# Ledger of designs, part 59: VH-VL binders against q9nrl2r1430to1533

Target 1, 104 residues: q9nrl2r1430to1533
Amino acid sequence: GGVHELSAFEQLVVELVRHDDSWPFLKLVSKIQVPDYYDIIKKPIALNIIREKVNKCEYKLASEFIDDIELMFSNCFEYNPRNTSEAKAGTRLQAFFHIQAQKL

## First folded at step 23 (VH-VL)

Design p3l
Fold by OpenDDE, last read:
Structure p3l (fold): chain C 104 residues (1-104), chain A 123 residues (1-123), chain B 107 residues (1-107)
Amino acid sequence: as target 1 above (104 residues)
Amino acid sequence: QVQLQESGPGLVKPSQTLSLTCTVSGYSISSGYYWHWIRQHPGKGLEWIGSIHRSGDTDYNPSLKSLVTISADTSKNQFSLKLSSVTAADTAVYYCARTDYEWGSFRFGLDVWGQGTTVTVSS
Amino acid sequence: DIQMTQSPSSVSASVGDRVTITCKASQTIRTYVAWYQQKPGKAPEPLIYDASSLQSGVPSRFSGSGSGTDFTLTISSLQPEDFATYYCQQWYATPYTFGQGTKLEIK
């Protein structure tokens, strides 16, 4: 916990952002491009938001951080069918996250 | 300069397995986002067969009657296509191709193609 | 599967003409569309990715636009070397289907 945990969150977010499968998750989904997205997804979240929360020290527990990351993936899989490029990227990125999260 | 080259037998008998290899030069397949196989019947359009991601994840066109298998060999900087139990319907020019990635944006498209190799299924 | 309905199937035009090829997706596919040019006996060559991004080395007379279901490839001023068959492809979901192609012929 504490400073060490915060640093770990920061590092993990950096790694997620730099991952080549991060493209669906870098920013919130555009309502212009996906008009019905926010009718379906009630708790939208993205890596930039999570990064901001980390920077603001809003995560007191690793579980809170993990919950937001998992929410991000959950939203992706809820909205995007399994055969979509977003879902595929999400699947791979989530797998990467799960491996990296073991370090938390 | 990135180059892709298809290789394999140009003639396959029905019910046999079609096997092709794409050799990549000037670029590591481990650095590519997706590696694809596409085919084209003479005088017809393009058909996506399948792809393999750098992670090893594969995606196949379910419309193909043959069992599709795509694999990669990083040690040889190659990736391969296998179609089982082929028929005359599998006669086509087969292309391998690449999709690359730019940070922050997936470049949806095939930016590098092989020259193609003709495969004829005939008894 | 997502169908990419490409039109026209064939078009005749003259050098200097403005040519527009359209591709309509059977569902919303964001901007996940690529365009290719293929000449007889040759492999396809990339023109556009992400609906509107010009591939490196492609002349600026080529442009792509669209989002959602309707996409267009435009050649602002047709050149002799542009007579070929053009294909769109969607990258929203597998299988990554192509349009049927548009053969651009000399008038």
Scores: ipSAE 0.907, ipTM 0.956, lowest interface PAE 0.4, mean pLDDT 95
Fold by ESMFold2, last read:
Structure p3l (fold): chain C 104 residues (1-104), chain A 123 residues (1-123), chain B 107 residues (1-107)
Amino acid sequence: as target 1 above (104 residues)
Amino acid sequence: QVQLQESGPGLVKPSQTLSLTCTVSGYSISSGYYWHWIRQHPGKGLEWIGSIHRSGDTDYNPSLKSLVTISADTSKNQFSLKLSSVTAADTAVYYCARTDYEWGSFRFGLDVWGQGTTVTVSS
Amino acid sequence: DIQMTQSPSSVSASVGDRVTITCKASQTIRTYVAWYQQKPGKAPEPLIYDASSLQSGVPSRFSGSGSGTDFTLTISSLQPEDFATYYCQQWYATPYTFGQGTKLEIK
């Protein structure tokens, strides 16, 4: 929405990207490395795409921004079993996100 | 420059608790990503015991989960292993090790190891 | 648990030989494999992470490859200091299991 909301969205995305557990979420999952990913995950999304949407003012409401980030985590937990390195990172990054999202 | 050193008793009686400490020098353990305990039985391969993440989250090998506790003490720059109810099968060389973090890449592995400490479980 | 099966269990070779060691995972693990070298009486030392990335300070005669279930470690021209036991380890899911080891011996 307004200028202060866009600054808050950008700041939150930057904090997510800088977090130690961001490594699974920086870019879309490679179809070459994970051939069946897009058979299972129909709404793929990653931090680089979310950051582009913030930069282009594509989020009109904070709820739309939050929904994309929660979709990113939901995709991770749908595809990856709990004991995987990806799911462990997702759990920690999501917890960090929930704390930071209170600013919105 | 970073060094890991295991310490603790080399001889433990059956049914006792094995207690080991890893002292880290040249590096703050609060800056690390994961800290691990590994063991190697005589003449055999390596077994991952468990890890502690810098957040305090722990992961344990399911074969040992009810018997093992890993903890960290940032003020002493140490992390520790406790293994309860030991038997002769727990006789091994015990190593502590680090997984470092590199932003933007998958770098999981044990990039620094301690020298190992031999633990014998016998009456 | 993900089983990591190394082959061969041992290999006898001469200085200058090319040696290849294989590690096979019981399920797909992407590229999440590390390799270690261990000499008698010493802790393992890291060689390779993420299947093919060389750890800092490791000689360029060591290389790794593979993805999915099949992984290899290659020493292109064996040196006297390379006689040791080699282990792979998967990092895809806990427990982070090792292969059983491959002992490389001098002929």
Scores: ipSAE 0.758, ipTM 0.905, lowest interface PAE 0.6, mean pLDDT 92
Fold by ESMFold2, fold request of step 24:
Structure p3l (fold): chain C 104 residues (1-104), chain A 123 residues (1-123), chain B 107 residues (1-107)
Amino acid sequence: as target 1 above (104 residues)
Amino acid sequence: QVQLQESGPGLVKPSQTLSLTCTVSGYSISSGYYWHWIRQHPGKGLEWIGSIHRSGDTDYNPSLKSLVTISADTSKNQFSLKLSSVTAADTAVYYCARTDYEWGSFRFGLDVWGQGTTVTVSS
Amino acid sequence: DIQMTQSPSSVSASVGDRVTITCKASQTIRTYVAWYQQKPGKAPEPLIYDASSLQSGVPSRFSGSGSGTDFTLTISSLQPEDFATYYCQQWYATPYTFGQGTKLEIK
């Protein structure tokens, strides 16, 4: 979208990155550390990639931006059982995202 | 420097509720990531009881889930454990402990421990 | 629940020896392992987090390694103050279970 939307996307991504539960989502999951991750997760995405897409103006609609963020969380919950440290962080960060996304 | 100190009764009768408090000094509990209760049975290993996240969310060992309550009081810089319906099997040294926050890092671990308090469950 | 099995249960060693303690998880847990040292009558103290990261103030003779299911704690040159019980703990999923401990004794 427009200039206002790009500023809002950047502000939201910065808030997500700064959140103390962002640690599982900063970069793509390591294939070395987690060999089966990419066999299960077909559309990997992380905050550094989303931030780069915002910087390059690759989101034309707010829905495209929101879809990438929600994909990030759905990947987390698909791969990680709810009692894992990753899933607990994902649950809290997603709740924070839903509050912040109301500003879009 | 951060210090944790457990307090509460050393002797509890079976079927009663064990109540312990962890007092934190030199650090605000609202700055921590997780606060935990751990116990160690006589001559045995360590058992994680549960934790409270800075948001107030709690996680409990499933073996104790219906019996355990962990809560925090930020105005007193304390967090507490209640374990209901105790038996002799709950006799242990009880520790409180911290998981600290470091942005962007997986730092899960118990980086600060209290001194421990011995609780005996006996008639 | 994720079981953490430590080996050996006890070790008898001399000052200056290299000592290795292992911890095996019942499922893959990435690098989400911490190690603790406990001396008699005292609370445990942190040594290692995230499998290999040394806690601040811990001597460099301690090191950790591993990922997946197999983890090791190594003391490169044993000192008199290192005789203690060592525990691993997994942080992948609740309940955050400990290994049963490894007692390191003077030979």
Scores: ipSAE 0.781, ipTM 0.913, lowest interface PAE 0.6, mean pLDDT 92
Fold by OpenDDE, last read:
Structure p3l (fold): chain C 104 residues (1-104), chain A 123 residues (1-123), chain B 107 residues (1-107)
Amino acid sequence: as target 1 above (104 residues)
Amino acid sequence: QVQLQESGPGLVKPSQTLSLTCTVSGYSISSGYYWHWIRQHPGKGLEWIGSIHRSGDTDYNPSLKSLVTISADTSKNQFSLKLSSVTAADTAVYYCARTDYEWGSFRFGLDVWGQGTTVTVSS
Amino acid sequence: DIQMTQSPSSVSASVGDRVTITCKASQTIRTYVAWYQQKPGKAPEPLIYDASSLQSGVPSRFSGSGSGTDFTLTISSLQPEDFATYYCQQWYATPYTFGQGTKLEIK
């Protein structure tokens, strides 16, 4: 991707991380805390991983970046029922992301 | 310091709407993560009624028979509770409370409570 | 709804005793548990959040532990002011249910 796009990805990740509903997504789910998580979620991802990919310029297209973010939310909603604290946080953060992604 | 204070009528007639307000001082409700209403029937345990997130999203306890409505007024630094069509079963001490957010972690708990206000439903 | 089964419902103890209260969740709830203390005629006060984090200003004789389904509140050496009713609460999913309470009385 272009330099401008890379900067936009970086900025968006920063905004997501700083969001108060980012707590379920900052790093990969602990297998110790959630023993069955990785039995269900086959493509785990988190904001720290996405940030690293951005820093390494691994996203050549905005769609690739968006796909990883959406995967992160998809994993959350796949594993967590709607009434859970994680799902609630995810719902709000995803809404925020969708708004911010319009700037890409 | 952060303080919460419940206010509203202490007596409500059956079938009427119970309306309470929680006034927050020393802290902006816009800075809080969740704001809650909890009640306690006489001699009984605690019951979570519902919450409002700083975004305006609300969650309610589906076990309550009354229609629950929680709203916030940032201009007054208040949030409110409404229970419609109350019965004697809604007689309780009502508390408002806060859940705060620490960056990177949701602090799972109610860290500040109001002193509570008694509401009696009676003809 | 997630049920929080608190035990015992009541306990008699003496000053200096070690007291343990347990909450068992009907399903796994991570560490998303808080504990509260309530004295007669007063509002509950926070003790523990996130299962094991001590609330600011709470004496160190209080501690919380557990993850998954089993959670424990411990008072290492009971003080006179600790006689009260204690409640656990889960924060895993709405409704954020409480345990039924444990009344800690003087023996």
Scores: ipSAE 0.907, ipTM 0.956, lowest interface PAE 0.4, mean pLDDT 95
Fold by ESMFold2, fold request of step 24:
Structure p3l (fold): chain C 104 residues (1-104), chain A 123 residues (1-123), chain B 107 residues (1-107)
Amino acid sequence: as target 1 above (104 residues)
Amino acid sequence: QVQLQESGPGLVKPSQTLSLTCTVSGYSISSGYYWHWIRQHPGKGLEWIGSIHRSGDTDYNPSLKSLVTISADTSKNQFSLKLSSVTAADTAVYYCARTDYEWGSFRFGLDVWGQGTTVTVSS
Amino acid sequence: DIQMTQSPSSVSASVGDRVTITCKASQTIRTYVAWYQQKPGKAPEPLIYDASSLQSGVPSRFSGSGSGTDFTLTISSLQPEDFATYYCQQWYATPYTFGQGTKLEIK
């Protein structure tokens, strides 16, 4: 809800973006480079989009923010087999997120 | 400038454990992103054995999975390879190598290599 | 495992020639390909990462291209020091497999 909660969302998103394993999640997956991605993933989302939603105050509840972050990881694991570089990065970044999210 | 140097026995008997160490100089191993072991069989190409991430996570070639251990010792600025139950098929030149990281860029690759060490498995 | 198939297995060329080496993946791997040069008795050296990005210190006559399954390494004007064996490697998924190599020889 409140103003200080929105600044906590921004701080958390900044920490995710700065993490070494953020590289798969900074922007939406390119349809040109990965043509079948949007046939499989119906609710695409990435850190730049989440950050914009925070900036525009589009999250009313902390749970909505957390759901978008978890959706981002769920999309990664749905599309990418566990032995891929993307899935390995996703696993580490998700673990980092869980630690940081305890501060909300 | 960063240098990697492999060390260990040049001759190993079948069924023994091969143990190699990569010593890193001019760079802290804890600053790296991934550290790898690669081998090159006689008359054949290159094979990725496995890697260790700075978090301690390891990844191994599935063909070697239960036989391979990669570990790091930051106090000695070293990382190591153990390969158990070796056979003649494990005769190769063994390399250690680094993957560097730059934020916002997919930069996977082996940007620094050791000189290589020849290991022969023979009775 | 993702197989990386290089062609040709060897090529003979003259100084000044343009040489193209290809690497084909058995499945789509985005742009996650690196290229290396190896001279006899020496460790491989990096040339290209992420299909087309030149490693620091590599001469501009080297270039890479491709995405998906088909990748190329091009030397625009061959120099005497470029006679070596070249390898591609995919970084999409473990095991991070190499191509079998392409030997570039002086004609």
Scores: ipSAE 0.766, ipTM 0.908, lowest interface PAE 0.6, mean pLDDT 92

Design p3l
Fold by OpenDDE, fold request of step 24:
Structure p3l (fold): chain C 104 residues (1-104), chain A 123 residues (1-123), chain B 107 residues (1-107)
Amino acid sequence: as target 1 above (104 residues)
Amino acid sequence: QVQLQESGPGLVKPSQTLSLTCTVSGYSISSGYYWHWIRQHPGKGLEWIGSIHRSGDTDYNPSLKSLVTISADTSKNQFSLKLSSVTAADTAVYYCARTDYEWGSFRFGLDVWGQGTTVTVSS
Amino acid sequence: DIQMTQSPSSVSASVGDRVTITCKASQTIRTYVAWYQQKPGKAPEPLIYDASSLQSGVPSRFSGSGSGTDFTLTISSLQPEDFATYYCQQWYATPYTFGQGTKLEIK
């Protein structure tokens, strides 16, 4: 049901945030640190934004929630080459997410 | 206090496999973010060999001629390095080291080092 | 691979001097740089992480700065125990390459 699903989203976001590979994803990329980021990434998103959407009950379907999480990873891999620390962290975190998402 | 200690044979013949172990004390390997091997040829600078993440994910320096294998044994709180088919170019002091994680941030650096162990490749 | 060009390769200084060592990355690497000190016959010791964060136990006379491609290690007032070789390292991408080192010698 909706209440149970919402709780599942909340729990999954908590688990993602607590993961040691969450550091690239906790908040939006800084334009100061990465000036060209927003020239490349047109749909920026981060775990804090996703958390807020969960809290506001903006996700009516699990697929919508999953889509935002996957967008977050997609952005990371689009901008960061495979051998970067961010991409490596993203790869591991995404794998973790895919396992946890099976519970949804 | 976190301590790392390298161990293994100090002499290896060419074409053989160099095998080293890093024993970690005062800290669980499972709590570390990355565990690394670094070497230093006599009178030269530092060279990153590779690392293993707590998840088991490994990264190796592709510039090394030898096949690199890094593994971890959480039951012994150790991680190891293997270099296959070594040559004289692999003669060096070998260090193991740690990179830790602080919540919300990757602590970019090697914050704890072993004392190093000398490995000589010679016939 | 990302190249870390460290300069100078060698520098002579006196106790009390301000010393600056630089590393230039072959590409932008954000603030993902660490600095180490190594004395003869000893393992390297950490000084700075994430370009400007001082490692625990390191004297405050050491500082790091920089972002993008240019990074600096500064010793505000050189002490006798600071004569050693210093290395930078990038953590932006594997392989996590080092600078070639800077030997700080007594003038």
Scores: ipSAE 0.908, ipTM 0.957, lowest interface PAE 0.4, mean pLDDT 95
Fold by ESMFold2, look of step 23:
Structure p3l (fold): chain C 104 residues (1-104), chain A 123 residues (1-123), chain B 107 residues (1-107)
Amino acid sequence: as target 1 above (104 residues)
Amino acid sequence: QVQLQESGPGLVKPSQTLSLTCTVSGYSISSGYYWHWIRQHPGKGLEWIGSIHRSGDTDYNPSLKSLVTISADTSKNQFSLKLSSVTAADTAVYYCARTDYEWGSFRFGLDVWGQGTTVTVSS
Amino acid sequence: DIQMTQSPSSVSASVGDRVTITCKASQTIRTYVAWYQQKPGKAPEPLIYDASSLQSGVPSRFSGSGSGTDFTLTISSLQPEDFATYYCQQWYATPYTFGQGTKLEIK
């Protein structure tokens, strides 16, 4: 809600983007590269979209921000088997997120 | 210039543990993204054994998972392979290798390799 | 495990020839393929990552293409130093499997 909370969301999303395991999550999955992705994932979300929503002050509650980040990870694990490079990156980035989110 | 060098015994008896060390020079192993062990059997292709991520997280070939341990020692700038209960099937040239890091890019691949060390499993 | 099938197993060619080597994955792996060159008694050397991106220092006569299951490595004009064995490797899922190799021999 307040100015301090919005600044914290911005700082957290920047730290996620800078993380070395952010590569699968920077932009929405390409339908050309992954033709069946949008048949399986109905609520796609990515860090560039979340960052834009923070910049436009579209998150009114911390829970809304956290829900979008967790949706991003749940989409990753729903689409990608755990032995994939994408899912391994997701596991590490999610763990990093949980640590950083304690600072909110 | 980054260099990787494998070291360890060239001859190991069946049922023993194969231990190899990769010494990295000209580069800190903490800066690498993944560090891998690869092997190549005589006259055969390449097999990925496993890797260690800069966080310490490990991944192993499922065919070897219960037998393999990969670890890193940042103070010595080394990472190591331990393969237990070896048989003649483990006779191979063993390589260590690096996966480089580039933010925002999928750059998985083995961009630097050691020269390889031959390990023979024989009585 | 994802099988990577290279073809041909061996190819004979002359200096100056254009050569294409194919690698087929047993399932869709996006663009997550690397290519390597190996000379006898030496470690493999990187050529290409992410299907088509040229590794630094690799001559521009090497190129890669493909997405999904079908990938190619092309050498546009063979040089004497290009006679070697070539391997593809997938990076989509563990275990990170290699193709069986393609030996490129001089005619």
Scores: ipSAE 0.775, ipTM 0.908, lowest interface PAE 0.6, mean pLDDT 92
Fold by ESMFold2, last read:
Structure p3l (fold): chain C 104 residues (1-104), chain A 123 residues (1-123), chain B 107 residues (1-107)
Amino acid sequence: as target 1 above (104 residues)
Amino acid sequence: QVQLQESGPGLVKPSQTLSLTCTVSGYSISSGYYWHWIRQHPGKGLEWIGSIHRSGDTDYNPSLKSLVTISADTSKNQFSLKLSSVTAADTAVYYCARTDYEWGSFRFGLDVWGQGTTVTVSS
Amino acid sequence: DIQMTQSPSSVSASVGDRVTITCKASQTIRTYVAWYQQKPGKAPEPLIYDASSLQSGVPSRFSGSGSGTDFTLTISSLQPEDFATYYCQQWYATPYTFGQGTKLEIK
């Protein structure tokens, strides 16, 4: 809600976007490339959407912001088996997120 | 520019541990995304052995999992393969290779390969 | 494990011909396919990544396409230096399996 908190959300999202394992999460999964994704994943979310929600001040609590980030990873692990390139990237990016989120 | 070179013994006896090293020049190993070992049996196709990510995470072909270890030494700009309990079936040309990083792009592939080193397992 | 089945296993063609090599995955793998060229006595060299993206320095006569399970490598006008064996490799999931190879022989 406050100015410092919104700046922290933006800074964290920027760090996630810059991470070398962000590639599966930058934008929503393509329905053309992955036709069944939206049949399986009920609440799709990606970093570009989360960043826009920060810009529009749509997060009133830090928990709401964290929940969207964790939803993003949960979707990845629900759709992608652990031996996939997406799930491996998700595992590493989630670990990075948990370290950075301690600063909130 | 970037060059990868395999080194190690050309002849290994059955039951020994095969130990190979890939020396990287013109590029820091810590800047790479993934580093891989691949082998090619005589007259056959290619087999992915495993990889090590810049974080130290490893992935191995399940057919070799209990026998293979891949490690990196950033101070020497090298990464290594150890394959224990070798048999004649492990006779092959062994390659090291890189997967490069480009932000925002799925660039998975082996964009740089070593020259290959022949390993024969024989009594 | 994801199986990558290449066809044909071998092809003989003339300089100037269009050659198409296919690779079929045993399950959907998005566009996560790379293609390599291996000349006799040499290490494989990269041609294509992400199904259709041309590796730097690769001649424009090479192209790739496909998504899901069906992928192709096309050489639009065969040159003498294209004599080689070609491999696809999937990058969707470990183990990162290769196709069995397609040997291209120049008539």
Scores: ipSAE 0.773, ipTM 0.911, lowest interface PAE 0.6, mean pLDDT 92
Fold by ESMFold2, fold request of step 24:
Structure p3l (fold): chain C 104 residues (1-104), chain A 123 residues (1-123), chain B 107 residues (1-107)
Amino acid sequence: as target 1 above (104 residues)
Amino acid sequence: QVQLQESGPGLVKPSQTLSLTCTVSGYSISSGYYWHWIRQHPGKGLEWIGSIHRSGDTDYNPSLKSLVTISADTSKNQFSLKLSSVTAADTAVYYCARTDYEWGSFRFGLDVWGQGTTVTVSS
Amino acid sequence: DIQMTQSPSSVSASVGDRVTITCKASQTIRTYVAWYQQKPGKAPEPLIYDASSLQSGVPSRFSGSGSGTDFTLTISSLQPEDFATYYCQQWYATPYTFGQGTKLEIK
């Protein structure tokens, strides 16, 4: 959509980045640290990439933006068992996202 | 600057509930990321008991899960441990500890520890 | 549970020596390892987080390295105050387990 939607996407991304549980999601997972990550996760995505897509107006529908955010969390839970520090952060950030997404 | 101090009974009878409180000074517990309880058995190593996130989410060592409760009282700047049905195996020095937060980085570790309090479970 | 196995259990060394202590995880844990120093009768003190990052106030003679399953704490040029027990701890997944400890003794 319009300018209001783009501003809402930007606001939401900024709120996600500022959240204290954003640390696993700020940038793509390092192949050096996690060599098998990209064998398992076929559609990698992170907040810096989503923010760039918002800035470049690459989301035509709110659903496309939401899908990328949910993909980010789905990747986290697919790769990381639920008792991991990453998955715990993902659970809290996803809950926060769902509350904030009501603004879209 | 940040100080943690454990308090509670030093002697507990078997089958009773061990209750400890950690008082935090010089720092708000609502600003922390995680708050933990750790114990060290006599002449042995360290064991993580559990943690509480500032949101109230808790994580417990599965070996203690049905027996342990960790809670926080932000108005008193305290967090607490309750361990039910204690046995001699629960005799240890108990520590409270903090994991601080730095945005954008993985900072997990126990950067501040309490002095420790000795708890003896005597038959 | 992720087992953290430290080696050696004990090290005898002299002031000025270089010492390495290793910690091996039973599965890959990225860089999510912390190291602590404990002197008798005292609480542990933080040294290293995230495998290689020094805690504030820790002397530069301490260094950490490793990723995946193999981690090392190195103390260059030992000082008298470095004789203590050292523990690693993984922070990848609950329960956040410790190694069994390495006692660094005076030669």
Scores: ipSAE 0.780, ipTM 0.911, lowest interface PAE 0.6, mean pLDDT 92
Fold by OpenDDE, fold request of step 24:
Structure p3l (fold): chain C 104 residues (1-104), chain A 123 residues (1-123), chain B 107 residues (1-107)
Amino acid sequence: as target 1 above (104 residues)
Amino acid sequence: QVQLQESGPGLVKPSQTLSLTCTVSGYSISSGYYWHWIRQHPGKGLEWIGSIHRSGDTDYNPSLKSLVTISADTSKNQFSLKLSSVTAADTAVYYCARTDYEWGSFRFGLDVWGQGTTVTVSS
Amino acid sequence: DIQMTQSPSSVSASVGDRVTITCKASQTIRTYVAWYQQKPGKAPEPLIYDASSLQSGVPSRFSGSGSGTDFTLTISSLQPEDFATYYCQQWYATPYTFGQGTKLEIK
C-alpha cells in the first residue's frame, strides 16, 4: 500500500543520492554557474526536491514519483550536450534508476 | 598508497597495434570514477586519449586518427589501451591516470598518475 | 572540441616572485578545470582540481581561481622547485582537452 510505496520511494532516492553519478542532480543548478539555465529549463528539479516531496508524502502514485525523476534527467539532457560530464553522469544514473524502478 | 604503472612494448612498428596496460595497486579500479590514458609527444604538450568509467563506459578523443580501445579487467586490477594502425605521430610517452570521486562532487582532475612509458613507433 | 588557451606560453621569473598563468576556454565550462605541474622527464603532478581546490600535499602558495571561461593559476611566492611546465585541463566535455602549457623559467 501507500506506506510500502513511500518506503520504496525513500529507499530509491537514497540509492540515487549515494550513486557516484548523482553529483549533477543533488541540488538545483546554480544560476551563478549556469546563468542561462532557467531561461531554458522551465521545470527545474533535483534529488533534494524529490526527497522532500517523498518525505511530505506528495507522491500518491509511483508514476508521479517516476515522472519527477524522469523530468530531472530530461532537464539534464535538454540543457547539456551528450558529450558533457553532466550528460554522461545522467545517462548512467538514469540507467541505474530504470533498473531500480522495476522494484516499485 | 595508490600507484599506477604502465607496461607494454616500447617499440611498435607502423600499422601495428599499440597495446599498453596500467596496473593499479593499493586501490581497486572498481572504486575509481574514471581511468584515463594521456600521452605526450616528445617536446609537446599533454593530450587526452580516452577514459573508462567504473561502469565500463568509455570515452575517446575523436581527434586521434587511430582507433582507440580502452578496457578494464577488475580481476587483475588493470585497465588497458589499444591504439590501432599506429604511425610515427603516435610516438609519445603514455601515461595512465585516475580521477577519483568525492561524494557529492566530481573531482575534476587527474589526481594520480603513472610514471609514464615511452612508446616509439618506428620501422 | 573545447580549446584551452594558456598565457603566457613561457614566462621568466625569479624566486620570490608572484606568478600568474591564465587559461581561457573557448566556451563556458563552469569550474571544471584542473591544473598540473610537470618537470622535465617526469610525469605531471596534480595541483588544482575544480578550478580552485588544492590537491592534497600541494603547497599553499599554489592557488586556482576562475569560472566560466577565464581561469588562473597563481604562485604567490615562487620557489626554486616551482620552475616547470604547467598545464590546465577542462573537464566540462569530452575530449578533456589540455592547454598548450606554460613553461616557467628562471630569470
Scores: ipSAE 0.908, ipTM 0.956, lowest interface PAE 0.4, mean pLDDT 95

